Miniprotein binders against q56419. Designs and how they scored, part 116

Target 1, 326 residues: q56419
Amino acid sequence: MEGRTLEEVQEEVFKRHGVLVPKKELEDLAKALEEAGLLLTEKVEARLKEEEEKLKRERPMRLAGLSYPEGEREARAFLEAFRASYPGEGEEARVLLMPHLEPSRVPEVYGAALAALEKTPPPERIYLVGVAHRPLKEKAAALPVPFQTPFGPALPDLPALQALDALLPFELFNTPLAFREEHSLELPLFFLKGRFPEARVLPLLVARRSPELGEALKVVLRDFPGLLVLAVDLSHVGPRFGDTPLTRTLAEEARRRDLGFLERLAEGEPEAALAFLGANPTRIDGVEVVASLLPLLRERKGKVLAHRLDLEAPTLSAVGAGTLVL
Below, E stands for the ipSAE of ESMFold2; O stands for the ipSAE of OpenDDE; V2 stands for 0.75 times the mean of E and O plus 0.25 times the DockQ between their complexes.

## First folded at step 9 (miniprotein)

Design i53
Fold by ESMFold2-Fast, scan of step 9:
Structure i53 (fold): chain B 326 residues (1-326), chain A 108 residues (1-108)
Amino acid sequence: as target 1 above (326 residues)
Amino acid sequence: GDLIERLEELAEEVIRYLKEHGEEELAREIEEQIKDIIEALKSGDTESAIEILTELAETIARVLHRLGAPEELVQKVAILIYDVARALGMSPEQIYEIAWRFARAIER
């Protein structure tokens, strides 16, 4: 009963119900509630420690049977359906920007990513950069374990991860639990593993701008070449994100804002892309990722393959998604 | 003006879908309600226009839900309704009430 004495609680009950509850009974109730809460907290803490220990060995699937099929055969058919949703042929990617929101909401956008991967030579490794949806101890983190998928485990590139760790001013493997429930890695990885089953992976999360990450990655990519994937969503508009209800004008503005951002990235001008977003109130969670990876995006030209603003009528909100090859 | 054009666009989208699904009587009812909104606006009775729009939004949502309308159409119709509400000068609280009633009616 923080901020209230037992006498205050006793007085309130008396005023509202005309019953004087003995202080001893209130003390016993308070103790029972505190003990129950402490037991629940201890149980949760014990489970988190157990989960953290399991994450030292592997990262299990969390969204199988929900966002994608659990079985390999069904998962393959699922990928083919997404590819079929995009009528284009794609372009070769050295850098791929793709979304991480629920795939069924923007199938053409994931289909465009698959089309680009079909045109891309199989990389030995994939640098998969997602957005942290839980706090990290540092600006960025990685988890150096196999990530389970319906296509088998995506194996970590341990030499490349160690090279990256050595170049950073912080410990790279700093928050294992942040990876337990992380769709910004799991959902793109489903598609990447399905297309490149032999590629090793560097699963990276960015919580806050880290220019040192981009500089370190530029060095590591020279010795350990691979495909760079930015798994980011675009505009977040509407009441779910603190904005007013979505209108046609606001939706059109969000689409123009997303496309303006992507087109500037496609011109090899990531600073201009960030400046374009500058003073506008629309949230793009990919901003922190792009700002961290500037050295890898400068002077690299490419093409926007797809864009969709996913509209959620019940909440009057929307999330933008796009596929960009560089 | 622009507001009447938006109401006509809303009518066209909803009535077309209803007729394509054999709901001729309901299409006529919705057309009449939209005409009532336009007449209220022409007479300067914005308060009546707002009341009719609020009822219309809930009716459209219930019907689209019963017919299993595609999510894309439901989103388009909802946005058109909210655009009309804003153009009518409805407060954020009034627009929220329309959104809430619409959301409950579509049960999604």
Scores: ipSAE 0.006, ipTM 0.303, lowest interface PAE 10.5, mean pLDDT 84

Design i54
Fold by ESMFold2-Fast, scan of step 9:
Structure i54 (fold): chain B 326 residues (1-326), chain A 108 residues (1-108)
Amino acid sequence: as target 1 above (326 residues)
Amino acid sequence: GDLIERLEELAEEVIRYLKEHGEEELAREIEEQIKDIIEALKSGDTESAIEILTELAETIARVLHRLGAPEELVQKVAILIYDVARALGMSPEQIYEIAKRFGRAIER
């Protein structure tokens, strides 16, 4: 009813359903909807406060039974199936770029990440950097609580998180609710915890480029060595992402842009990778993450292990995914 | 008042655990160090309080690790230490140093 008179609503209902609703009943309905809206707002606010309090203790699984199995045995078999989907050998990673797209859509890409983790010595901690899909109060955030997985809880590295917080010009632990439903952390974490069950985690979200985060992380990594994981997807093309319908030419261009970006990162040239995207525009999910982590990516040479453009035929859209070791 | 209450909570958690594991002498030493922090704060000697807290944090972490303390307790103690550090108005550099020393002491 926003911006509409009761008379206009009455006329529309009559035209659509052949029923004339008296103005008094429409007024009563409007009051009931306003009261229900206030009650719904109060209930939603109460539920959000309750969820925020729960997030001070732990982060529960949200995608178990949907994107991965709930049971440990089934989860282990699932992980092994993904590894088997990649025919190549992995390479040791000090920095790993992997996707956070639904795993079943790009099994070979997740398999490549698992292959790299097999060749990587078990880290004491994992710096897991994802993309915020909900607004953050600051440019970046972390949640210093155990994250539940089918393989047991991934424990936070509290000393490393506090060291990082101390170096930042903003409060790191600033938006707990943003972590309630965040697949860019949950999906990579499933694979990371399965491979490195003893590793502690720094679960980090980037909403906007934060050079301060990259500079702080470079200092913290020196004193708290670990594996840096960038959990980012690549090109987003087609109507689902506000672009024109996917054609063979546009798909080919997306693949070229993804690979050009990854290849420049593999050469240890992250500024060149970002400049390449500026010259050859694409909606890459991880741009803000890469721009924030420049000090950690410079002069690190590596290898692109896998790349795929996942096609969504019903929406004429596609999402790129890749695995890069540095 | 609030800062002293947090220091007392930290003392209670650590001392209880140490006494339960036969570390009566170490429990007494930690209790004395916390009393020294409180006394320094009451006299306005914040610099001494910061120095003692930094040393105490590393000592607590090392002892909890040696005794195989549950992760839940280690986590709670770390949070209390960082809360005390922030309440003391410690600089980012000082808090970083505490986090670094505590983290090294509990590494596995």
Scores: ipSAE 0.205, ipTM 0.683, lowest interface PAE 6.0, mean pLDDT 87

Design i55 (at its last look DockQ between E and O 0.01; V2 from the best seeds 0.00; counts 0 for: pae E 13.8 > 1.5, placed apart)
Fold by ESMFold2, look of step 10:
Structure i55 (fold): chain B 326 residues (1-326), chain A 108 residues (1-108)
Amino acid sequence: as target 1 above (326 residues)
Amino acid sequence: GDLIERLEELAEEVIRYLKEHGEEELAREIEEQIKDIIEALKSGDTESAIEILTELAETIARVLHRLGAPEELVQKVAILIYDVARALGMSPEQIYEIAKRFLRAIER
């Protein structure tokens, strides 16, 4: 009973029902409820520890059958359909920015990424940098295990990951559970693994700006060359994200912010891209990743291949996605 | 405590594989180098332990590559070497050098 002593509860029961429940019986009930709560807490903790231990061995597909096909043959047909949705040609990428939004919402944006990969020599490894949607213990994290895909496991580049960890002022392998449901790695990885089946992967998440990560990656990339992928979405506008309902004016502003950000990145001016966003009023997803990776983005010129601000009609909201090669 | 356990685990994995593939002389040499690391640690000579580990990492990688060792074993060995290096208190630059030497030996 809320805010009452056991004696007060006892008195109320007697008044209502004419039965005097001994105080000891109420005390026993209260202790049983407390023990049940502790048991539930222990069960949840045990389940989380079990999941964490599984993630130290591999990261299974979570979106097969939802966002992409589970079978390899169907997955390859899926890739071909996405490539076909972008009629243009790509350009070689040393750095690729691509989305992690649901692929069916922005098929031509993923198609543009595939077009860029067609022009890109197969890398030995891919530095895949996503956005942490769950808290990390540190500013950034990695999970050095195979990530399952319909095309087989994407194997980790353990030596490169270990070299990166050694250069950071914090432990890189710090939050396995944050990877369990992290679509910002899984969705781009489907496309990357499908195109580059032999590449190893450095699966990285950023939660907060980490200049140390960018400086360390610059060193590691010199000795462990590979493709750098920023797996980020752009504007998030509308009630789902704390705004008023989507209007033409809000959509036009979000589009202008997305394209202005991408175009400044394409000019090799990542600081100017961040400054252009100011307080980030349209909540562009990629700002923490870009801010962490400045040393890798400066003076790299390139091209915006695709952009879409996609409507979420049920929520009167929209999310932007783009493809940029540097 | 954990450092010696990791060294013994590293030794067990590599030496077992080498013996299974008829490389008993090399297995003895690697076992001796791991023992030398342990002895250096017991005497407080961390600098010698680091030097021996650095050369050992490259030697193990080269041998595993020559023998066509499965990727799972190569990854396990790399993790164990990294764990040992961190437990030795090696600087980030020193650990990076070990990782680079190991990777180059495996990739060649």
Scores: ipSAE 0.000, ipTM 0.380, lowest interface PAE 13.8, mean pLDDT 87
Fold by OpenDDE base, look of step 10:
Structure i55 (fold): chain B 326 residues (1-326), chain A 108 residues (1-108)
Amino acid sequence: as target 1 above (326 residues)
Amino acid sequence: GDLIERLEELAEEVIRYLKEHGEEELAREIEEQIKDIIEALKSGDTESAIEILTELAETIARVLHRLGAPEELVQKVAILIYDVARALGMSPEQIYEIAKRFLRAIER
């Protein structure tokens, strides 16, 4: 029973949250909880303020050495291995739907995304739309700073971001702290930056459906053309998400919903895709993103390149992931 | 007295939020688990209380995260769980495990 040592857990928490939990003292644990943002103390507030000030300059890597290699050489080998995990060929993408799940769980799905990117001419800019797993002050947000990657910083497209902000009825540059630990941007950005090192990026998060975002982006894309990337997962089923343990029936329903959603998107019918989900009982992650981007997805035909429902055995739960090209 | 008060506060915060979001069944389950903790404490079964709290903390974190609960609420709940854990006399290692599970549960 190779239980991860307290040291491995300390290292994981440190790597993920920048918190070193010393083994010995309750005070250290309280401090760690404070540092992890679990305790609302004056110290936590001061730290959050400091982190917010840092995020005015850059967004550092949080998952380097955990989800992907920190070193550039190792990171390139990582990309190659993921590409090799998908045996197919890609297609040119104008819109790419790809996962943001832990890469090791769905390597072939990320491999399919890389295959699509191989057939895609290098874009001047990438509109990277992720899912906000933390609350936003507005329906959507952007962080107009460099995002660190093993391949160097992903630089923001400030002119395009400013153009987008000007067309939205709310302040786009809100809730910078929501980006600090947001993996829905960091994970896909690793693959995107590795493939397109010179592309500027618009890192966007969606918390709630914003039709205004889709309409604004449609206008901005005319003057600032680029690749649109939806970094979204699909079904979330099992005990981690409030269901019973994964059964054949539950897995079949999750797959049915995932594929039915992706297929309707591939036919250029995003409204039909949303309608097909109804109340979204399998909790498809990308619903609010798709609902926000309807004007950009309508009438675009494409192809589903990959899909997987990945079992997390310790929790008897599963998450769907897919790669779609439009 | 202080421990029971903190458990009741935890229950109230979580149950209120769940009911407001249509999770009535889950709210009842959490309420029952908190009652079980209180009963375990009254009977002197601290070990059972710690076990239930550990599982409950993870469950609460997952559900609040799933529902998109405000960060302030998640943090408040985390503080309450921490206070309860301390009041139960949990070791630093045990509290760390709760924190770890809580953090994992709010990570997607």
Scores: ipSAE 0.021, ipTM 0.286, lowest interface PAE 6.4, mean pLDDT 85
Fold by ESMFold2-Fast, scan of step 9:
Structure i55 (fold): chain B 326 residues (1-326), chain A 108 residues (1-108)
Amino acid sequence: as target 1 above (326 residues)
Amino acid sequence: GDLIERLEELAEEVIRYLKEHGEEELAREIEEQIKDIIEALKSGDTESAIEILTELAETIARVLHRLGAPEELVQKVAILIYDVARALGMSPEQIYEIAKRFLRAIER
């Protein structure tokens, strides 16, 4: 009750300072604080609307200077160092699964992705499918604007995005604010733009299973061929993810689940990959993406180039990352 | 040939759905329109095919929405309308508009 609080405040001020604050003044103060709260809410709403309007023009870098260098020269050297961290050769990809985990944690996994991109003919466009880390109004979303990178802006493929929008039962260009800070797109895009500077991009986020997205993408990819990239991380284990502290056994189980999942995808059996996870419970954030893209993954055979379970020592937790070429 | 074959298969699926839901007369009307589009495609009469496709899309959208048809069926029809419109040489804007109007009207 508000009146109860005001009486306590009045009594406390009198005891400490010998001043009796009239109840009316305390009520006026409470009203002013409530009105200030309303003004703050309006200011926050105005700021969010302003940010949303800015996102209609471009998507700025958020992780430059943190996860990758801001300058083009330094960014190029950084990318080359990641490639050098993987001693193997790549394989040509029509579909590439790569992580969106902090790159410095799994450099050889990103290096494997770069190796695959080296063997892949430059695509006219990249279908970059990430995982929404913020709520979306629909099951999936896209942002049809240039995404800034140290290698220049990654330009949207507007005709392909419009074709995709036309084949979906919901508005594709929803929830632009979800793209303001989204590492599942920004981190893979850094590597993709560095390797294919002329490719246009379809930046897509999946929040929930959308079979209709997979059906629509099958049609769009036929008419607008390009490289399909699934930017997903694998197992999430340990206390940070609601699990027990990582042990050797739990880490080995996570590696087995990750590799079993990837190997089934590599055999062109995405339904078997999902069923395997159902039989071997895990927290893989890529499940919703794979479940949405089934029509694009069936009967495509490929190879797992790299896998690592990265330990987050402070929390005794780990995140799996892998590179798969189909 | 593949487009015509897909159109014939989809016609059978849509017609069965309509008949199972008591729309026998509408099913016959739609069957006739689909047959007319197939004949127009075989003969290269794109003007007639575009006119029939536009009317058919509007009719099917209305009835599938009224009957609460499964989203999977609605999307299959939308994809076929997209493919037929493209084959008929409609502009991208026209193709996107007809497919989008069809699919999202059903969602409502």
Scores: ipSAE 0.600, ipTM 0.820, lowest interface PAE 1.7, mean pLDDT 86
ESMFold2 (binder alone), look of step 10: mean pLDDT 82; pTM 0.791

Design i56 (at its last look DockQ between E and O 0.02; V2 from the best seeds 0.00; counts 0 for: pae E 25.6 > 1.5, placed apart)
Fold by ESMFold2, look of step 10:
Structure i56 (fold): chain B 326 residues (1-326), chain A 108 residues (1-108)
Amino acid sequence: as target 1 above (326 residues)
Amino acid sequence: GDLIERLEELAEEVIRYLKEHGEEELAREIEEQIKDIIEALKSGDTESAIEILTELAETIARVLHRLGAPEELVQKVAILIYDVARALGMSPEQIYEIAKRFMRAIER
């Protein structure tokens, strides 16, 4: 209605169509829509409470059959195909940056991550830090339950999660429903669980930068060593993200921002990487995670193994993805 | 994201009701129209998505009326349609047209 009164709508219909729709019909519709909205809200709320209770016990696969195969046999073949998509050799990672973009869109970027994992001794636990796509009650959150995968459940590291929670000035276990649809954990976890079947997981989400999280994680990682994984995408450009149609100039800018960001991280200079982005005009979504984890990234040098700015032809938009080992 | 979720919720409510009442073919037809809306959105063709939603709303209303659906379900479905229309950025005139078609179909 764009802020129009029922009388204004009635007048406009008369001007355009020569028909005067009675105000009562318009009023009756508005009342029906309001009441149905209340009923819908109550039903949705009940469904969400049911889902929240289920999430207190486990996090089921939501992308099996869509982004990766549901069956274990097929899932292992899928992993090997992705590894084959990256012809290079990996390096041992103590920190791994990898994407959460749809795997089929950037196969060599995930392949590079697998190559790094081949060189990485199996960790006791994985600190998997994704990007919250739904609001959190706090700056960050965790969900201390098994995450289902085609390779079996990824079990939570409860002692490490409890230690982390104790060090934070907010409740870490604060927003179970935010994990329901969170692909930034599920997609990387598929690859990580396939390579490290015995590793426990700390499934973490960042909504807004939290220096407290990074300081706490630095302490926890000393007592509970493991692999730190930043599951983040890079530039988001084009009409789907509020820009003009993707041009060569915009794509070149996005690539420059992605690579400049990754290269500064690879030099152990995370503050410089953030400064390089400025106002973040290409919407690199990894910025809040990196900003939270500064204490874990400083002075840690490494290598960019892969990058792609993947084009979405139907939307004239693009998303960047990269693989960085530190 | 949120728009696609609303479309999926609309589909779930209507398709479940239709299947419970033996209307498997209509359920498939409605599912296909919802897929067409999603495809139009993926191609950046918002105009087509709006047009398909307008036709879908009338179709759903006719089917629910024919099956004697409870007023509570009709109200739920109308709100989901309105939520989708608002998320698509439809103008007041477009929203009014959908509402008019839905009301006419419910009465028939």
Scores: ipSAE 0.000, ipTM 0.088, lowest interface PAE 25.6, mean pLDDT 85
Fold by OpenDDE base, look of step 10:
Structure i56 (fold): chain B 326 residues (1-326), chain A 108 residues (1-108)
Amino acid sequence: as target 1 above (326 residues)
Amino acid sequence: GDLIERLEELAEEVIRYLKEHGEEELAREIEEQIKDIIEALKSGDTESAIEILTELAETIARVLHRLGAPEELVQKVAILIYDVARALGMSPEQIYEIAKRFMRAIER
């Protein structure tokens, strides 16, 4: 009976929420359910409900002490070190494309983003658009709660979020559990909050291309001006992503795709950038985000500040990362 | 009957998508693996069926992710894999491992 209940719960959680409950948590839950005589399904549902209820109040840090320091002093030193890793100067950004990859893998790319932010006047608000690595109920979602950072909470811009919701044909405030572990928001937010501590944030996730999102944001930005941040990675190649081990040819193709994509964005031609990728054989992560934000990217000229294709040696795989200012 | 039907549905969804995206060789490989699962099941070799499914699930996840498959399709395929795994009598631990591998394969 217990096995079916765990399976049913895992299945249901996976089906409904796209969240993998860690085995240890499931085992602890199973044990607790055995002790309580409760169906695993009910307790997991109760736990998920509790997590959802917590996410109505705040989004806690998940990667503190792992990807970045938890303490503010150490976090500031971390920012400074990342900035130092990029030897260049930045440019003022109205739109910033930056990675969400593990920071230690591409420090100079994050450093380039920090360099751009140094030249950017403090925005009132930041539209932070990440990639949903978990299923969403809708094409896009937002979580209208404070996001915890070592620099204090990143507070949501509720008026701007509400204005955006009102212009979308779907409920923007959907799938809160998708935000719980989403690194595509947490990692860039560390850098953004560290640089702009007073900026409010609109944490947005895109699962599928939503032209409606771009059109709605274009309207909202008129009344609620701010910095637009695309937190996206570039090519994903190698065995982790279904390719053969990284070769010179595969790496050259990944770089060609990444740079060709970024260069066309820098020329203010986002449709040309998408068209250049075609079937996206190197799996550029940011495609659905860019496709959703076309109205905001058109005719904006800018500059590619950094690019790296980072090798993950244990898997012979590589991920592209870039920093673009528009 | 239900298990074979679910495997066929899984095959149809994945193979269709792969063919539409020019991955005909991979589509054939996946089709062959699904046939192998069905044959293993018909022969009573459930252990081999579970092993093939476990590897296939990860492969499918990687490929769908690689091709930028719509989340709806990824979800549908995930559900089908779970249904097949349950129908095979996989333990919760085994299903969890499939789910973990699947999620890792679609995580960027």
Scores: ipSAE 0.032, ipTM 0.342, lowest interface PAE 3.9, mean pLDDT 86
Fold by ESMFold2-Fast, scan of step 9:
Structure i56 (fold): chain B 326 residues (1-326), chain A 108 residues (1-108)
Amino acid sequence: as target 1 above (326 residues)
Amino acid sequence: GDLIERLEELAEEVIRYLKEHGEEELAREIEEQIKDIIEALKSGDTESAIEILTELAETIARVLHRLGAPEELVQKVAILIYDVARALGMSPEQIYEIAKRFMRAIER
């Protein structure tokens, strides 16, 4: 079929410019373009290898100066402003569900999370479970390196990560490049590090339902107690997400779905929460996280502290966000 | 009794599965090894108990992999082995190594 393509190119050039380009010259040009493409591929592969090697040492900030301040003093003031946006008191959390979307869109929801962290005794470690926005080689992954923040590096809990890795049917430390641009870890970590600067972290990404992760985490949490954080967003509705344009009715439905989901989790009934979504269909970021962590969520009662459906008027779309303590 | 209870649970899960899959001789062998661990513990010989557990874990992993056991069962047994190893006072490195080899048994 390439020979046919070259003949079509010859015909088009003749039609437009009245010149017949010899097939040999087109073949030579095609070869040169293929070779240039190969060199570009080689450069991309070399750059990815370099980035992967850097990620074996540390995970740098990417959203500093964009979603949160770079300087420690400014970052501290930013946290206090978000806390002030929530008028209530928090509740102690053993499990915290918080969002990972842009904080400025739902400041009162992040404020509620901060309020809960104020009532929570400082944990020795935080199990931070986010959602993979890039493909992973396995159902889940972790990156056992320091994660940079304006408050200093969040250090990995290596013994707990190694214990977790040992109880999984796959290599937990996979796909380091997936952590390079991962806001579901970076944004919650900013808030968590600001409140618990001495806590070690287990940065975990879930790409697909992994019940074996939940079973392993149950064992590891028994031996290495800590705060479990589910960094998940709720309903995604509207054209930006491949859905119909947002109407008042669709927004009300999304709010009911989000709250029904969170309230069932607060009752210690995560299977009922998942079933409720099945009866009231929508796209919720983090369903795979909840489904993976069932053993850690059953019979654990708590409280929904905040919920917002954030409207993106230009796209007629919306994203739900909530704070739940268990 | 906690350690002995975990060993009994380990025996129950593995022996039941092996008998259901026609490995009656191996089920008897594993039952005997578990009894040997319990006997070593009763005599205060923790070192022998650790050696027998290590060999037992390798044997169970190889057989479950060969029989194509469900991942859920493999993980359940790995957790029981992890709990027994921890209760025996094995080092974290030894516990992780045994559990990891068990979970990721390769065809060799």
Scores: ipSAE 0.720, ipTM 0.885, lowest interface PAE 1.2, mean pLDDT 88
ESMFold2 (binder alone), look of step 10: mean pLDDT 82; pTM 0.783

